Miniprotein binders against Peptidase M20 domain-containing protein C757.05c. Designs and how they scored, part 43

Target 1, 375 residues: Peptidase M20 domain-containing protein C757.05c, of Schizosaccharomyces pombe (o74916)
Amino acid sequence: GPLNFGYLSWGQHSILEQDSVQLISHQSLLPAGDNLISLHKSLVEIESLGGNEVNVSDFLKSYLESKGLTVELQRVSSNPTVRDNVYAYLGSQRNTKVVLTSHIDTVNPFLPYYIEGDKIHGRGSCDAKSSVAAQIFAMLELMSEGKVQEGDLSLLFVVGEEIDGIGMKTVANKLNADWEVAIFGEPTENKLGVGHKGNFRFDVYAHGKACHSGYPQEGFSAIEFLLRQCVKLMDTDLPKSKLLGPSTINIGTIEGGAAANILAAEAKAEVFIRVAEDIETIRDIAEDLFDTEHSEIKVIQYSPPQYLDYDIPGMDTVVLAYATDIPYLSDRKMKIYLFGPGSIREAHGPNEYVTFSQLFEGLNGYKRMVMYNLR
Short names: E, the ipSAE of ESMFold2; O, the ipSAE of OpenDDE; V2, 0.75 times the mean of E and O plus 0.25 times the DockQ between their complexes.

## First folded at step 24 (miniprotein)

Design fa5 (at its last look DockQ between E and O 0.75; V2 from the best seeds 0.71)
Fold by OpenDDE base, look of step 24:
Structure fa5 (fold): chain B 375 residues (1-375), chain A 93 residues (1-93)
Amino acid sequence: as target 1 above (375 residues)
Amino acid sequence: DEVEITVTYTVNGREETYTYYFENPRKSIYFILILLRRIARRGAKEVTITVTSEDPEALERLAEEIKEALEKLGYKSVEITVEGNKVTITAKE
């Protein structure tokens, strides 16, 4: 008789041990009073999603005025909500040798502030309210040390960096303040950005003629066209920058068609090129490939690569693969630095954080950069 | 397999020079062709292209394709000079 090998039912003990992350209320470790950590907390706890920055700009105005600064709110928009850039300086001299600048808007979604060991979590904890807090305290400490006077240093906090750069565009066009040096605050792991790659983002819409797939000569596949043009793009070697590295092409989305037995009448792709060199020729390539009888291109973002100042002795340098508000001020004859606490790799993520040490190192970095440029 | 391409041209009495670096010379041609179209549209009367590569087959192919592109763009005098791993292409309207 056949030996009945009993199937041992391995019991799926899904022990989802919910490790109760004991939210150690590290409330007890925050130094009492007004300090870098408490300011950073206050900034992170205020929701400031792009387009809804009013509460953080109002907070910054009140806070900086309480520190004896002159504060201007630059109106960027009033509808649907008030959106104001914050410009702060000593006394009455709006033109300063150095400006410390960062953005106060954040990406979606909002994430609550909490502490996990040495990590401070929350939306904007890294990008870029860490820079904002550290820049403020850099100015305040330098003021208290008697190292900065009226006309030496200002603070500029802008809205809408994460969306369309409307904040910094409004600065560029309307603020009418001059600087010799701008220090941009973004997550650079407390290293000087030597430059960043440009952004060329575009959508492609391909148009075809549907027919039965058995008679393809009676139609034109939008999908086939789009695929062939995308392959041609991907097979194009783009020039590399010796400083910034290679350009990278991402075909981030592809969609189209109705069924396997029908030639696709419509197809779409969303493309993102991180540009190391010559964005104009890269755009011309995209137009040659995708502005055709069978397709159209919609440019979503066009920002050239940036080369930055990094001439500060004893500071480490880094190449960055993301765009900033810097292009909106690049036509100005000034030095431009990029520096800030935290990693861009943690930015926009669900676990966005900055460490306590990174914040203090960021503060010291900004102080060093300011003092180097005031000498 | 890195290729260096230097493009020099004169527009409105001003000489412009650009140097590009590619990791794959065989895949760089389309970028160069698009660049040359733009240069021609700007009204460059003289274009000099220097290609440096350690891949002699790619170098020859690039030189030929660049020459053909310049001829198609309306340049009447296209000269190629080969010096080791360096090819110079000079085109005049």
Scores: ipSAE 0.671, ipTM 0.928, lowest interface PAE 0.6, mean pLDDT 90
Fold by ESMFold2, look of step 24:
Structure fa5 (fold): chain B 375 residues (1-375), chain A 93 residues (1-93)
Amino acid sequence: as target 1 above (375 residues)
Amino acid sequence: DEVEITVTYTVNGREETYTYYFENPRKSIYFILILLRRIARRGAKEVTITVTSEDPEALERLAEEIKEALEKLGYKSVEITVEGNKVTITAKE
């Protein structure tokens, strides 16, 4: 812009006399600016705790329409409050090759907006209004550069991610728009999320027939059976993921028996497998070993590993430790990326912030990802 | 001592391909046998498995065990093709 703020951070200016003159002049001459930082500020200052998103949805509709986009509000619910997803695109073509998407709700409690050094504080400043702002400006800049046309790119902002996921569920079931690529915004420190391991936890109950240990042929030891099957499981190599690391098997507890001189009539183990690949085959193994005439299993937790696309050259990657709305769209045949400014470690806490450089790097990252997928 | 296993099969006219990596080929066969059993139960009429290993003993053992498993599962034509450090096993009903 005309003030030459470029991508320099406010917080990097010193309090020296020359800097104070520049800052005062910048404030007095700052246009009624429509830039990444001012959009981010507007978003953060609008309270949008889960279930109370209507004001940010209405703001986004007006803002995006003012930029020449077609905007649809998708009603998710109207009682006790109106909750609308926001879907925006160029012209009349609702199906686009790429969609940039993130959520507009935040966790409790609201935290006021303020700048301290190079940090922009506030509830949602990182998770996920940083992604929302960066995605919007990625689209606006690509439009102004003549690099996207009708049918290329859309924006999708959903309610309820931090509470119940109802926003993205409603998109999956009722929006009726098709995309080839989805780029989800969450705090990944501007690295491409590659996925996370799955979890398979189950209990094994083994059954035997008690008898005096001096006559073991008269019974069947539940403990001996369970031990042998657990060893077979532990001795089975499970698939490794180059991205997520190895699958691991943990026999967390084991118990059984009544007394040393009695074959055990009952035994139990608790098993936890961190799954890198193919949870279905791993479950088949568990069933083959433990769903027998001598034992049964009870599944406690069964969640597959999640893999994402990360094929954009020159961008660093990260393995995720958290869940997102992505599973609601994972059934579709499309590429799915996860990328966004800031750190999950700063999200949700009492000191949430994002830095100026993280925001601008995020903006440039989204532009790169969009252009890569439109080529 | 890593082994790469790629499995390709067709069910209902659609081809599916999966690639697995194992650190210990001697301990990986149980997983592979259970996988093949599931593929057969899904009705796959043809299955192609490629085994890639820098360990020639592991390559030979896995190829033999995979072929035997496929034959036991009812595949009547099981052919092996060797290309350097890769072995391709193709099974047809």
Scores: ipSAE 0.720, ipTM 0.931, lowest interface PAE 0.7, mean pLDDT 87
ESMFold2 (binder alone), look of step 24: mean pLDDT 83; pTM 0.831

Design fa6 (from t1 with I5F T15R R22Q; at its last read DockQ between E and O 0.82; V2 from the best seeds 0.72)
Fold by OpenDDE base, look of step 24:
Structure fa6 (fold): chain B 375 residues (1-375), chain A 89 residues (1-89)
Amino acid sequence: as target 1 above (375 residues)
Amino acid sequence: DEVEFTVTYNGETYRYYFENPQKSIYFILILLRRIARRGAKEVIITVTSEDPEALERLAEEIKEALEKLGYKSVEITVEGNKVIIVAKE
């Protein structure tokens, strides 16, 4: 009898019902007045999607000036909208021993601010307006305690980290400020980043010749070519870093062809390599495999791995698998730290959050880091 | 079996660690092509592995690659779990 290969219907996994998160408007638990939580709320409630950061930059200028800081707006772009970095310091000394820096842009989509128990939700609540708020309050508290003076500490908030790093590129090239120490704010679960893997992202376009699948000698399958080259890439042992761990390869997308009875004329893949070591040789491998008679490569992102400072006693350390704006300042002879509240695992998700405890621990972390580096 | 690979050229030494020696050869070949294109007149390679068969295979593949890249003298020295390869134009 004919073996009835039952088509296993890939069941539509039902989109889990949006449990009606009762917006418990616990307006009552926010301490009255200007504090870390109220600042963080104000930042998160301002939409600042990459390319539309003007409202948060203007807010930060006004807020920091109200605290007695000197504030510079560094123009990054004027078209289609005004985009400004925010640089703030005490008095007139633009060069400071330490800079606390983070980004003020966020990924798409915007998500509204709300509180769920101990979690503060919203786009940028974790990445990276938690760091921005904690860095600001670290400076303000240290000032009020008499622990920082003019020339000791500055704040730098940049636009477009999530896009192309244009904000920090503009700092590197045009701000003309010097620092001995930079502390970058990203979600590190309040641990010191020992380093982060580099990013090598590229698209592959394979080109073939369509023909009837019964006569494959009359054509060339773009899909078959792409698959074989992707297998060669995945089977390549890339060098590991003792500090950062292994490089990782993700074939994120694959598409192509017209029908099962036709050789594919066209195929595409999107590839992302998290680079632990030697991004130049990894790029040369990608070019050797995918820049051919039958394919082309388009580099989307190229950022080398970074090794960071983590020499602060009694702080936990972590290895990070994401890129930051750090590469744009890595040519400078300064210490570079990476630290911030929240988890990167939630940062770009639909449920992005930071906890109240993480936010206060982040504030205390930044104060500790600043005071260690001012000694 | 972790493989330690070092390459010295133009007065600089680079060190790499691989988990799979057989799957590392493609990376090494691509690296060597770039080194040769940069006009390195002398290339000193060391390979360390606890797998003697993997070590021998890597040494042979590296030697053949260097010869194909135009190095006229390629000398291999074996010192226990370490192979030293010296290539000269």
Scores: ipSAE 0.700, ipTM 0.942, lowest interface PAE 0.5, mean pLDDT 90
Fold by ESMFold2, look of step 24:
Structure fa6 (fold): chain B 375 residues (1-375), chain A 89 residues (1-89)
Amino acid sequence: as target 1 above (375 residues)
Amino acid sequence: DEVEFTVTYNGETYRYYFENPQKSIYFILILLRRIARRGAKEVIITVTSEDPEALERLAEEIKEALEKLGYKSVEITVEGNKVIIVAKE
């Protein structure tokens, strides 16, 4: 609903018609000084739609340098725009035991910053500038408490996560920094992400020999073959994951044949398997059933399940329904966590927000995760 | 009626959970065929189930499959709700 102009103005311009982002974000509504909330506000107010991240990267360089950190801007591209990842650490030791990482781009469109009750609204307020702000303050507070030193902890903020993943891809290929633990920030409602199932999609093309159905010995039914093999597949129990739940099989479409009185010369099925465990053996099963003299398969999608670390005592867990930049680093030998303020359900939509309590709980969660891994 | 399989070969251990013991065997047999094709000298399978009939049937099916795959020594040890199958070249 529209604001009541008489309520908030005494001889002043309309709150909504005057730069309403600026009026709503007026200093009287926020804690003064340099703190988690003020940093989050600064980040959200900087427009960083995917492909247009340079201003937020430059802000972070200046901000983090002012805190005594060494900051590297990693050039991801210069055309059509300059796009830089931000890597920050103490001293000169670029390799750290732990890295806190998230992305600084947002989805379209830009949404202005404002506070309504306990909610902080704005594009990126949840996904993922809440994680960025909380991670930064986790490091700053641990530094001020004397709990981290050179070589312990770094910050990595990447461009392009919401559109092309080019930021983290460039990190994986060219940053040349090593970590033992990576803590990725995304909206997980401040729970440890445990992973998501894999996807195995394939089409089956069965081939027969047409003949009149009254003389079936002179032909071979593609439909009958395909049906029997599909039943064998569906009658096979596939592995369950305690974390991700069961593997599932879906025969999404099935078709074939020309007429009732003709053995089918051709048949096709489209199969989608949600994989909890061991995609390689599941593929072997599909090949054993369908890669035969009577049929072949065409693989459409083949992505293994993603498992994450969640071994921090006392923290709740969640199974994810979404993907992140994590796969670009998943081939490295390190622990990988996913954790961050807010809910994916509020992200990307027209009413994105994070709450004050979610931000502070996220800050405490990151500090806990860092300290656990520096033990 | 859950069943657990632990499969060890070449120093690596793999753990599998299934909801239906009777329908789990095909997955395991396909896995064993790949292991044998890759030349594993020893395979150790542990089957854990609260269903003693399923446990016995699975053990015999696995033993028969391993023998057909060319393992010369296939020994079964029963330990409560577990069966340990050791296959050697």
Scores: ipSAE 0.741, ipTM 0.951, lowest interface PAE 0.6, mean pLDDT 88
ESMFold2 (binder alone), look of step 24: mean pLDDT 84; pTM 0.843
ESMFold2, fold request of step 25: ipSAE 0.688, 0.692, 0.718; ipTM 0.938, 0.937, 0.946
ESMFold2 (binder alone), fold request of step 25: mean pLDDT 84, 84, 84; pTM 0.843, 0.844, 0.841
OpenDDE base, fold request of step 25: ipSAE 0.654, 0.665, 0.658; ipTM 0.927, 0.929, 0.928
ESMFold2, last read: ipSAE 0.708, 0.697, 0.662; ipTM 0.944, 0.941, 0.925
ESMFold2 (binder alone), last read: mean pLDDT 84, 84, 84; pTM 0.840, 0.840, 0.841
OpenDDE base, last read: ipSAE 0.652, 0.652, 0.647; ipTM 0.925, 0.926, 0.924

Design fa7 (from u5n with R22Q R57E T86V; at its last look DockQ between E and O 0.78; V2 from the best seeds 0.73)
Fold by ESMFold2, look of step 24:
Structure fa7 (fold): chain B 375 residues (1-375), chain A 89 residues (1-89)
Amino acid sequence: as target 1 above (375 residues)
Amino acid sequence: DEVEITVTYNGETYTYYFENPQKSIYFILILLRRIARRGAKEVTITVTSEDPEALEELAEEIKEALEKLGYKSVEITVEGNKVTIVAKE
């Protein structure tokens, strides 16, 4: 289909020959057979928007079994559609020293696969099917080279990372597999992630007593109270991390009141703190300021900061500005790395892509990380 | 100017870094309140800063907070750019 360049006529024989040559030329850019690029293409072409992952899970089961791996599908949910995590390993030893892991869902909307120059475009081409493909081929190449055996290495691909985290949460609670090292795949520009800040998001509901603004002593302004407490919060220096940088406070929305001549009976703020250190004390501050006789707090998100392992010699590092599924496994005693092709800056946008060199560099990076941890 | 605060109680040590010592007092006071509620009988706080005014201000605020939290003995030792505060029931 899309390689056909239009209607042919007897009077345009030379034009047909030119168009046919160009169609053949574009076709020759695609590698033949089963390789990193062809696997990546297959993954990207399978729509796996969050909540609709079943087709990519089934593809991975068949593909990995064809490579001689034992594959377990872990059912996460079946309503409104089947959602399965994929766990794969050699032989019968489901506990391994190292697990390579990433997610197989993508953000909305779907974007079609295409190659332009050195860029491979498509939804999930970077985040995170580039990591999935690179991790799979890292394992396959190490197997072929005789460098990994039963009990050394497994692959774990989860659903729902971009929407609800239910895939990795289900792994943490119910997979019952043990690992000494986990290597998470996300776009880090092929650098070792050193950590990411935590997330503390909460809503404040302030309550006052309405009265005419000419007689303010007869009431209590919810807006004035909320504003004063928000200023106190913004004027508080929160701890920084030498590695992760400063904590940040964002009062993302604020609203309240009925009219200019009436003291506000109600007000609300939505607050989002990116936490560098000690989320518990930061929560105590929020409660001291906002859980009072004049207001209450509702915690929406409460996830502590994550520090990662980055002790592999010769690999560059990066501080991450985004959260991952890693916290669901953070209570286990193991090493945790984060590494993968491409940039998060391109990953969720309308022009998502990864380059050929980023994919191959990622493959080699995963092989290096696995070998380092199997020594 | 940066300040380092180290807090030791019940055999555990916690280290904090702040960019603005003057604005860090509220965080420190809330932290100490939690430590006291957990029943710590002895608390050691070390403040390290290249700013002598920051050292003096933080040490005074911390001592005052510990006394208000019920510690009977609060002793301060100064060594260069470092102040150590030891509070005992």
Scores: ipSAE 0.723, ipTM 0.943, lowest interface PAE 0.6, mean pLDDT 88
Fold by OpenDDE base, look of step 24:
Structure fa7 (fold): chain B 375 residues (1-375), chain A 89 residues (1-89)
Amino acid sequence: as target 1 above (375 residues)
Amino acid sequence: DEVEITVTYNGETYTYYFENPQKSIYFILILLRRIARRGAKEVTITVTSEDPEALEELAEEIKEALEKLGYKSVEITVEGNKVTIVAKE
């Protein structure tokens, strides 16, 4: 008789444990009035996608003027929309020892503000309106404590960091303010950036001759050429930085060809190198490999690695692998720090968030950094 | 083992660190081509490695590269885990 192998029905234990996410309406736990959390909420609720920052710039001007600061709007562009950097300081001294700076534009898409437990969600909640809010409150608290005077501290909020850096480029060329120390606000998990890797991004276009795959001698495969050159690139050991770690190569996209039985007439790759050391030689390698009789290279981004100040005792340090507006001010003889609440891993994601604790730690971090550099 | 390479030309010194010496040679060759195109009359290269086979291979490849670039005098000095290569036009 047929051995009836009884299908052990693994019971669907529907662990529908309705963890009643008690939407603790943390709205009731927000301190009544004007505070760090309410400012951060106001900033995140204002859509400020790159190229449409006017509403957040106007909000910041009005808010900072209400706190007794002198506020300048620096016009970056007027077409198609008004785009203004915000520069704020005490009294009439435009030159200050320290500047706290961050960007007020965000990436696409906009995401609405909401709270989930200890997490504050929304586009720009982490990158970088957390830094903006914490920097503002650092200045306001230090002023109220009598620790900052006219000429000690300013705030600089720029547009278009996420696009082309036009905001900070306009600062570098036209703002005519000097600083001894700049503290850049980006998501660093409340650690001091020792530096960030440079960006070398390029597209490769390979050109071939189509023919029947049974007679490959009558053609030239653009795909085969592109693959072989990409392998040569990936097999190249690039110099590591003792501070920044290794360079990393990503072949981010590959496309080409028409069918399996045809040699590919065209192929394309998009390449991104995070550069630890010697971007000039890395570019020369890319040109040697991809500027040929069978291919062309198009440089999309070229930004060298940055080494930063991290000399503040008792603060943790981190290596970063993303671009900032720092290169646009690197010609100036000043200290440059990079610090802010939240993680870059959550930045640009669909679930972007910062925690309440990270915001308050960020505020305290900025106060510490300012006081260290004013002594 | 990490390889340290120092390159001195036109009064400037650059230091590079590599994790794979065999895979670093292409980078070094491209660097040397640029140095030669800039008209460096004298180039000093120092290679430091705890791997004697890697040290010998890199020294030989660098020497051949410098000779192909038109340097007429290429002198190699070995001191323990350190090789010094001096090329002159």
Scores: ipSAE 0.693, ipTM 0.938, lowest interface PAE 0.5, mean pLDDT 91
ESMFold2 (binder alone), look of step 24: mean pLDDT 83; pTM 0.817

